VH-VL binders against q0atu2. Designs and how they scored, part 31

Target 1, 119 residues: q0atu2
Amino acid sequence: MLDKKARIRTSREYRNVFEKGKRLSGRFLIIYYVENALDNNRFGFITNKKIGMAVIRNRIKRQLRAIVREYQGQVKNKHDIVLVARAGIGKSSFEGMEKDYIAIMKKAGLFARNANKID

## First folded at step 14 (VH-VL)

Design ve9
Fold by ESMFold2, fold request of step 16:
Structure ve9 (fold): chain C 119 residues (1-119), chain A 121 residues (1-121), chain B 108 residues (1-108)
Amino acid sequence: as target 1 above (119 residues)
Amino acid sequence: QVQLVQSGAEVKKPGASVKVSCKASGYTFTDYYMHWAKQAPGQGLEWIGEINPDWGDDNYNQKFQGRVTMTRDTSISTAYMELSRLRSDDTAVYYCARAKYYWGFSAFDIWGQGTLVTVSS
Amino acid sequence: QIVLTQSPGTLSLSPGERATLSCRASQSVSSKYLYWYQQKPGQAPRLWIYDASSRATGIPDRFSGSGSGTDFTLTISRLEPEDFATYYCQQYESSPYTFGQGTKLEIK
C-alpha cells in the first residue's frame, strides 16, 4: 500500500539504516532511523525473525503497513525508518501496535512538533 | 546445509520469455535479499537486480529495466527471475546469490549452481 | 554507476610465485563494501574476501586483501596449483552492485 517512493527498496539502503541509524525499542516494535538526503521519508519493515504461521505473519505485515500509512503524513520528512517486529507482536492487537508505534515515534522526535495531533 | 538450487537449462527463441527458479534451503529465506547475476559465454559477471524476499521490494540494473521481473514464493523458499523479449545476447548462465541486509556481513556468500539460457533462432 | 577496472586481465605465473591483482573503482568505495570472488571454469563464483580484507570461511592465509577509496588489491603470497582461477571484485557501495571484468590467473 505504501507508494514505492516511501519504501526502502534496496538491501544497501537497509544496511545504511542499521549501520548509521539510531535505535529505539517499544513493547512490540523496534525502530531504526537515520536522516536521508531526499525530500521524503522511506519506511522499511523486518518481520523475518518472527516465528509463527504464515497467516499470522501476513496479518502482522498488513497491520504494520496500515499503521505506517495512517501516520506517515505526520512524520518529519527526510528520514529512513525501519520497523522491526519483536517477538510477541503476534499477540498484540492492532490498537496495541498502533499505540506502541505512536509512543516510540514520539520518543524519537519523528512527529512534527507543531503538527503533532497524536496524544 | 545452506544451499541455493536453480532450475535446469533452457533453450528459447528470440522474443520469448524465460523464468529461472532458485530454491533456498538450510537458512531463514526472509533474512537475505536474493540477487541475480548474468555471465555470458567467456565473459565476466553482471549484476541484474535484487528482491526483498519478505516484502517483495525489487531493484534492477537499468540495463535490464523493463525486461526483468523478480518474484518469490516464501512458502517454498523460492525466488524467480523472468527475462522477457529475449535476444541473442541474453544467452548466458544466470546465477542467484544471497546477501544479508542487516547485522552480519553482506557479501554474496552462497550462490546457486547457475542456469544456462540459450537464445537461438 | 561505479565502474570497477581490474588489472591485469590475465596474469600468468608459476606455483610458488607471489600474485598481485588490482581493482580500481571509478569513485570511492567503503572498504566494507568491496568483495572478491574466485571462479573456476564450470563453477559458480565463491566468496573469497569480504570487507576488502576479511577472508571468507576456509580461505587460506596466503590470500590477503587490502586497499581503500578507489584502489584495492588481492595478494596471494605463494601460489598453489588450486589458486589458478578467475578473480572478480565487486562493490556494494551503491546500486547497481557492479563487478570488475575479472583477472584470470593462469599457470605459466
Scores: ipSAE 0.831, ipTM 0.920, lowest interface PAE 0.6, mean pLDDT 91
Fold by OpenDDE, fold request of step 16:
Structure ve9 (fold): chain C 119 residues (1-119), chain A 121 residues (1-121), chain B 108 residues (1-108)
Amino acid sequence: as target 1 above (119 residues)
Amino acid sequence: QVQLVQSGAEVKKPGASVKVSCKASGYTFTDYYMHWAKQAPGQGLEWIGEINPDWGDDNYNQKFQGRVTMTRDTSISTAYMELSRLRSDDTAVYYCARAKYYWGFSAFDIWGQGTLVTVSS
Amino acid sequence: QIVLTQSPGTLSLSPGERATLSCRASQSVSSKYLYWYQQKPGQAPRLWIYDASSRATGIPDRFSGSGSGTDFTLTISRLEPEDFATYYCQQYESSPYTFGQGTKLEIK
């Protein structure tokens, strides 16, 4: 799991990302991202009933965190990033979700210049 | 139809702990942060803390830090606030209230009916 | 933390009169994060105004919220008997999400 320091935890922090952040949509994910005043990145997640039953939601939540954690070290610093799961994500594979994440993050220019696990 | 129903009044001794529940109905429990507020007799409202019901992330008023613990059970759409090491000035009505944390406004638009906690020797 | 100071502490008026309630913030608060609540004795607070100037569902148009920065106002153009209650402002600009100490609107 993500460290507390790497998570968006408060409602106001989420609000800030949604109010001031940029939005990019992928196949399974939508990301909102904005620069923060910290030295680290923080990630938030929005999963709701539209993505499926509780079992599905729990799986998606687990997988999203796994993906974010895997690539966390390659993301440019000083960003708050919220991942919003889209309705179709419940039928996606892990690999598909991962690919979507990478594509969106690349499009957003959020990966560091020297990132080496996103090719 | 949308409502928050809190547990009943509590009477506790100093030093004890109290756990108040707040059951949500009529809406998706995980779509709103759950907040808690304190209102001492004849006094105003004081924010205690918030919890993300979907992920369990919590944020507390520093005034209550170390004594308050917020949890939730998503299977029954219920939030809990536990206050430990109770003292007389903890006597108050405690409210839960929801607030949207994405889309819409973030005001406390739905409140529980309140739970009176009395701390007395 | 942001401190909200409401004034006056108590406002005594008669039905039909105009009421003006003030909420001052110790630092700037975005209008999107300034709220008003009404509370009557023995009841939970009820959302009254959100986003500084938007009436919550079911709130009569005699109520209006205004202001920006550090100064916010709740106005009741013509008081009705059911309007006599305590009103609290709240900021959601930053944690902790503090309330004002309240203004008690009582019947003269």
Scores: ipSAE 0.925, ipTM 0.961, lowest interface PAE 0.5, mean pLDDT 95
Fold by OpenDDE, fold request of step 16:
Formats: structure tokens, C-alpha cells, sequence
Structure ve9 (fold): chain C 119 residues (1-119), chain A 121 residues (1-121), chain B 108 residues (1-108)
């Protein structure tokens, strides 16, 4: 699991991202991102019932955490980022989800220039 | 039809713990943060903390930090608030209330009926 | 934390009169994050006004919320018997999400 300080934890923190952040849509994910005043990044997740039943949601949650954890060190600093799972994500593979994440994060320009796991 | 139903009144001795439950129905449990508030007899409302039912992330009022624990069971759409090391000034009605965190407004639009916790020797 | 101070503590009025309740914040609060609740004895609070000026579902139009920055007001144009209760303001600007101490609106 992500470090406590790397998570968006409060409802107000989520609200801030949705109100002030930029939105980009991928195939399986939508990201909202905004600069924060911290020295670290924080990640939040929205996985509503539209993506599937409990078993599917739990799988998606685990996979999203794994993906974010894998690439978090390559994300530009000082960002709050919320990942919203789209309805079709339940039918995606892990690799497909990962590819979508990388693509959307690149499009957002959120990866550091020296990132090496996204090539 | 949307409602929060809390567990019944509790009577506890000082130093004991109490765990209040709040069962949600009529809506998607994980789409709202669950909040808890305290109201001492004849007094106003005091915010205790919040929990993200989907991920379990919690945030507490520092006044209760170290004594309060919020949890949830998504399988039964139920939130829990446990307060430990009870003292007389913990005697109060405790409320759960929901608030949206990604769509709509963030006000506490649905409240539980309240749970009276009495702490006395 | 943001402290909300409501005034007056008690407001005694008669049906048909105009009521003005004040909520002052120790620091600026966005209108989007200022709420009002009504509570009657033996009952849970009920959302009354959200976003400082929007009435919750089922709330009569005799109720109105206004204000910005640090000063917010709940106004009841013409009091009805069922309006006598305690009203609390709340801020959601930052944690902890504090309440005002309440204004008790009682019948004269």
C-alpha cells in the first residue's frame, strides 16, 4: 500500500483536486491533477460500483495501487492526483490498465524527464 | 429511503470502551465519506472525524486523537466509531453523517438518529 | 482550526417576525463550504443551507443564506411556528470541520 503521506485521505483534499485540478481521460482511467504546496505527491482513487461487483472492484483497487506504487517515484513532485476508474476498466487486463495509466500521465506531462520505466 | 441507522444506547464505566455502529441503506456506501459528531447534553455539535469507506482512510479531530478509531465493513455498509478510555465528559449523543467527496456538495445531508453513550461510575 | 462564532446565542421572536442569524469565521471560508443545520430537541440535525446560500431539498423559500469571506447570515423572512429550533453553521473549508456554537431561536 502507498505510504500514508502519499495518499489523499480527507474528503476536503479530494474536493480540492476536483475543483482546481485539470482533467484528462484515458481508455480506462480519468485523472484529475493539481499542484500542491507539499514536497510530496498524493494519490487518490475513485472506484464506484459502475466498474463492477465487489470482486471486480477489489481487483481494480489492488491493481491501481500497484500501478501507482510502481511509478510514483517517476512522477513530478508537488502534485495531488486522483484516479477515477471508468466503467470499462473491469474488462481490462493489468497490462492494459498500466499502459493506459502511463499514456494518460505522459499526456498530462506528470512524469519527470528522467523517468526510465515509462519507455 | 436513504438512511443511516445507528446502534442502541450504551452505558459504560470510566476507562471502558464503546463501539457505535452506523448502517447505511438506500445509497452506495462507498460514494460518501462517513463523519461522526458528538453532542454533549444541552451543548452544541463537535466534529470527531471522517473515514473514506472505500479505502479506509481516516482523519480525526486532534481532540479525540489517540482515543477514537473509525472503521467500516463495506460488505454490510456499516461504519463504526470506537472511543476508548471513556470519561464522564464523553457522555453525549453521537451521530454519524454522510458527505459527498467527489460530486455534489460536501454538507452532511443525511444523519443517523444518534446514539446516547452514558459514562458513569 | 477555524472558529465559527454565532450570534446571538438566543433569539426570542414571535411568529411572523423576521429572524437574522449571524455566523462569523475566524478566517475566510469559501461560500461553497459554509453550511447551516437545523436541530430540534430530541432529533438529529438536518441540513438546511449548503454552499452558503442554497436551500436543501424541502426547505421553504422563507429561508435564505448569504455572506462571504468571514461573515455569513441565515435569514427567515417570516417565522412560522415550526421554525423555532437551534441553528448551527459549519465550515468545510479545512479540517477539523467545525461547527458554530448554535443560535437558539425560541418563541417569545
Amino acid sequence: as target 1 above (119 residues)
Amino acid sequence: QVQLVQSGAEVKKPGASVKVSCKASGYTFTDYYMHWAKQAPGQGLEWIGEINPDWGDDNYNQKFQGRVTMTRDTSISTAYMELSRLRSDDTAVYYCARAKYYWGFSAFDIWGQGTLVTVSS
Amino acid sequence: QIVLTQSPGTLSLSPGERATLSCRASQSVSSKYLYWYQQKPGQAPRLWIYDASSRATGIPDRFSGSGSGTDFTLTISRLEPEDFATYYCQQYESSPYTFGQGTKLEIK
Scores: ipSAE 0.926, ipTM 0.961, lowest interface PAE 0.5, mean pLDDT 95
Fold by ESMFold2, fold request of step 16:
Structure ve9 (fold): chain C 119 residues (1-119), chain A 121 residues (1-121), chain B 108 residues (1-108)
Amino acid sequence: as target 1 above (119 residues)
Amino acid sequence: QVQLVQSGAEVKKPGASVKVSCKASGYTFTDYYMHWAKQAPGQGLEWIGEINPDWGDDNYNQKFQGRVTMTRDTSISTAYMELSRLRSDDTAVYYCARAKYYWGFSAFDIWGQGTLVTVSS
Amino acid sequence: QIVLTQSPGTLSLSPGERATLSCRASQSVSSKYLYWYQQKPGQAPRLWIYDASSRATGIPDRFSGSGSGTDFTLTISRLEPEDFATYYCQQYESSPYTFGQGTKLEIK
């Protein structure tokens, strides 16, 4: 699981990312991201009820946490990043979600070192 | 009908704990942060903390840090606030209130009816 | 943390008069993060004004909010009997999301 310090925890912090952040959209995900004043990254998630029933929503939540955790060491520090699950994400595979995440994070310029090792 | 319905009044001894519930209806529970506030008799409002009901992330006023725990059960759309090591100045009405955190505005637009907690001898 | 100081503590006026309630913040607060609530005895607070100047649903247009930075005002152009209550401001600029201590608006 993601460390608590690597999580967006407050409602105000979510608002900041949506109001001041840049937005990039992929097939299954949208990211909002903004530079923060910390020495680390923080991740937040929006997986509202519209993405599916509880079983599907819980699967998506688990998979998103796993993907973010796997690549967090490659992300440029000092960013608050919110992942918004698009309504169609319930039909995605883990691999499809992972590829979508990599693509939008690369396009945002958020991967630092060895980013090209990620297809 | 959007509403927040809180558990009934409690009488506790100093040193005990209390757990107040806040049941949501008429809206999507996971779309709003749940906040809690305290109002001592004849006094103003004091913010206690907040919880993300979907992901469980919490954030507390430092005044209550270490004594307050906020939880939720999404299957019954219910948020909880537990306050431990009660003392006489914890006697107050405790409110839950919801706030949107991504679209719209984040004011507390719906409040529970309040729960009186009395801590006495 | 941001301290909100409301003045006056008690405001005694008659129906038909104009009321001006002040909320001063210890640090700058974006207007979109300044809220006002009304509370009557024995009731929960009710959202009255959000984003410093926007009325919540069903709030009469005799209520107006204004201000920016550290100085915010709630004005009631012509008091009605139902307007006598306690009013609280709240900031959402930074956690903890503090309230002012309230202004009690009472009948003279």
Scores: ipSAE 0.834, ipTM 0.920, lowest interface PAE 0.6, mean pLDDT 91
Fold by OpenDDE, fold request of step 16:
Structure ve9 (fold): chain C 119 residues (1-119), chain A 121 residues (1-121), chain B 108 residues (1-108)
Amino acid sequence: as target 1 above (119 residues)
Amino acid sequence: QVQLVQSGAEVKKPGASVKVSCKASGYTFTDYYMHWAKQAPGQGLEWIGEINPDWGDDNYNQKFQGRVTMTRDTSISTAYMELSRLRSDDTAVYYCARAKYYWGFSAFDIWGQGTLVTVSS
Amino acid sequence: QIVLTQSPGTLSLSPGERATLSCRASQSVSSKYLYWYQQKPGQAPRLWIYDASSRATGIPDRFSGSGSGTDFTLTISRLEPEDFATYYCQQYESSPYTFGQGTKLEIK
């Protein structure tokens, strides 16, 4: 569970990220990220039927929130970041998903310089 | 085949609450934000708010803030709009409408048939 | 909020004539987020134009949308009897996603 202010909530906010953001693809995740004018980061999530049945999607959603929450404090400020779950994510483990998240966020350069939990 | 079907007309007293439902079919419910609009008799359209059916995140027009609550039940692809502390000027037809929020255009491309809510003493 | 002002409020024309409907925004709106809807009495609105100039599915080519910035226009080249209705513009540039007050196109 992310703080309300740490979530992308409106459709227009999502649109902004997709329209203006950069895109990077990982094994299980695609991230779209763009700087915002706020002092905090906001995260959004796209999970659709490609992932699998409702039970699978719910698990993935829960796990993605947990991962994002775990590393939230180490992400550079002033970013809107949307995570798009890829079709294969339904068969991934939590650790695999976490590893993918870390890898893609590193590649995007979104972790703070003094991040401690990404080694 | 894609459609939104809303609940029937409501008659309420001032101060009461009304909850309108909007059932989606023919598409993936969670792939679109659900919006609600108000149209008073003989008047134009007014945007009430939106909700992300996948996550439940909502955003309301400040004019309705504090009186409107949007929810959804993904298991039955149904969105709900509840308006409380009703007053006479809440008498209107209320519409639900979907809008894509990541790919495509963001217009309200599918609308419900509308629900008349009458508030009278 | 962005205020959309449509003009005229009522437009009385005859079939076969050209109709020009205006929508002015209080601040700049990207073409991607300017939409037009048609509504007939007793019916729900129907998407007519999206992205300021793209016709929705099934919309005749006699309808055209144009404009940018703060000024947008819906044009009907030759009015058909079924075209008489109320037309609303809407912006999706920022929340709240406001509508214009509408232009009622009525038969003269």
Scores: ipSAE 0.924, ipTM 0.960, lowest interface PAE 0.5, mean pLDDT 95

Design ve9
Fold by OpenDDE, last read:
Structure ve9 (fold): chain C 119 residues (1-119), chain A 121 residues (1-121), chain B 108 residues (1-108)
Amino acid sequence: as target 1 above (119 residues)
Amino acid sequence: QVQLVQSGAEVKKPGASVKVSCKASGYTFTDYYMHWAKQAPGQGLEWIGEINPDWGDDNYNQKFQGRVTMTRDTSISTAYMELSRLRSDDTAVYYCARAKYYWGFSAFDIWGQGTLVTVSS
Amino acid sequence: QIVLTQSPGTLSLSPGERATLSCRASQSVSSKYLYWYQQKPGQAPRLWIYDASSRATGIPDRFSGSGSGTDFTLTISRLEPEDFATYYCQQYESSPYTFGQGTKLEIK
């Protein structure tokens, strides 16, 4: 799981990202991202009932954490990033979700230049 | 209707712990942060902390850090606040309240009815 | 942390009069994150004003919120008997989300 310091934890932190951040939509994910004043990135997640039943939501949450953790070291520093799960994500495979994450993060220009796991 | 229903009054000895529950109904429990506030007799409101019911992330007022633990059970839409090492000045009415965090405004728009916690020897 | 100071501590007025409650912040607070609550004895607080100047659902138009920066005001144009209560301001600008100490509006 993501380190405590790598997570958006407070409601106000989420507010800041949604109000000041940029928004990009992928197939399964929407990301909101904004620069922070820290030396590290923080990730937040929004999952709602639209994505499916509790079992599905729990799976999606677990998979999202796994994906973010896998690529967190390749993300440009000093960003707060919130991932919003879109409707239909519950029908996606892990690989599909991962592909979508990579694509949207690339589009946002959030991966470091020396990233090596995003090809 | 949207409401928060808290557990009943508690009487505790100094040094003990108390765990107050807050049952949410009428809305999606995980869509709002759950906050807790303290109100000592005849005094004002004091913010204790917040918890993200979806992920369990919590944030506490430093005044209560080390003694307060907020948890939730999403299966029953219930939030919990546990306060340990109780002392006399912990005697107060404790409120839970919800707040939006990804749409609308962040005000505490729904409150529980409050739980009186009395700490006495 | 942001400290909110309300004034006066107690305001004694009669029905029909105008009430002006002040909330001063130790540092700038966005209007979006300034709230007012009403509380009556034995009851939980109730959201009254959000975004500094927006009335919550069911709040009469005799109530108005105003202000920006560090100075915010709750005004009751013509007091009704049911308006006598304690009013708290709160900031959501930054954690901890502090409350003012409250202004008790009592009947003269």
Scores: ipSAE 0.925, ipTM 0.961, lowest interface PAE 0.5, mean pLDDT 95
Fold by OpenDDE, look of step 14:
Structure ve9 (fold): chain C 119 residues (1-119), chain A 121 residues (1-121), chain B 108 residues (1-108)
Amino acid sequence: as target 1 above (119 residues)
Amino acid sequence: QVQLVQSGAEVKKPGASVKVSCKASGYTFTDYYMHWAKQAPGQGLEWIGEINPDWGDDNYNQKFQGRVTMTRDTSISTAYMELSRLRSDDTAVYYCARAKYYWGFSAFDIWGQGTLVTVSS
Amino acid sequence: QIVLTQSPGTLSLSPGERATLSCRASQSVSSKYLYWYQQKPGQAPRLWIYDASSRATGIPDRFSGSGSGTDFTLTISRLEPEDFATYYCQQYESSPYTFGQGTKLEIK
């Protein structure tokens, strides 16, 4: 699980990212990202019924958290980043989801220069 | 019809705990933060806290920090607010209310009917 | 925290009159995060104005919200009997999301 410090927790914080952040779309994910005034990154997640039944949503939830946690240390600091699950994500493999995450984060230029697991 | 239905009135002794429920219907439970507010008799509204029903992340008013716990059961679209170590000044009507946290406006557009909690020795 | 101060505390008017309710914030609040609610005795609050000046669904056009920065106003051009209630402003600019203490609009 992501540390509380690394999570977007309040509705207002989510609103800020959606209102002021940049948007990029991948195959399975959409990310909204904006610079914050902190020394750390915070991550938020959006899932809804369009991605599937509760069992599927729960699985996707766990998988997205795992992916974000895995690459957390390689993301440039001082960003609030919200991941929005797209409808097709329910049919994706974990590897496919991870690949999409990496691709979209690279496109956003959010990985640090010394990132190792993104090649 | 979109609505929030809260549990019934409670009578508690000082030092006890109370857990109020708020059942949502008519909309996607996880698309809105659930908020809770307190209204003492004849007084105004006070914000207690919020919870993300999808991920469980919560944020409390510091005034209630340490005594309030917000939870949810997504399987039945129900949010819960538990207040512990009750005092006489906790006597109030407690409301749940939803607020959109992405796209649209953020106001509390749907409210529960309220739950009266009476704390007396 | 942001403190919202409403004035007056009580406003006594007659049907047909104009009502002006004030909500002042201790610091600047974006218009999109200033809301008004109406509450009648024994009932839950109801959203009335959102984004400082937008009427919620079903709210008659005699109600109008205005203001920016630290000063916001709710105006009722011509009071109807059903308009007499308590009105609360609320800010969503930052946590905790505070309410004003309310203005009670009562019939003279």
Scores: ipSAE 0.901, ipTM 0.952, lowest interface PAE 0.5, mean pLDDT 95

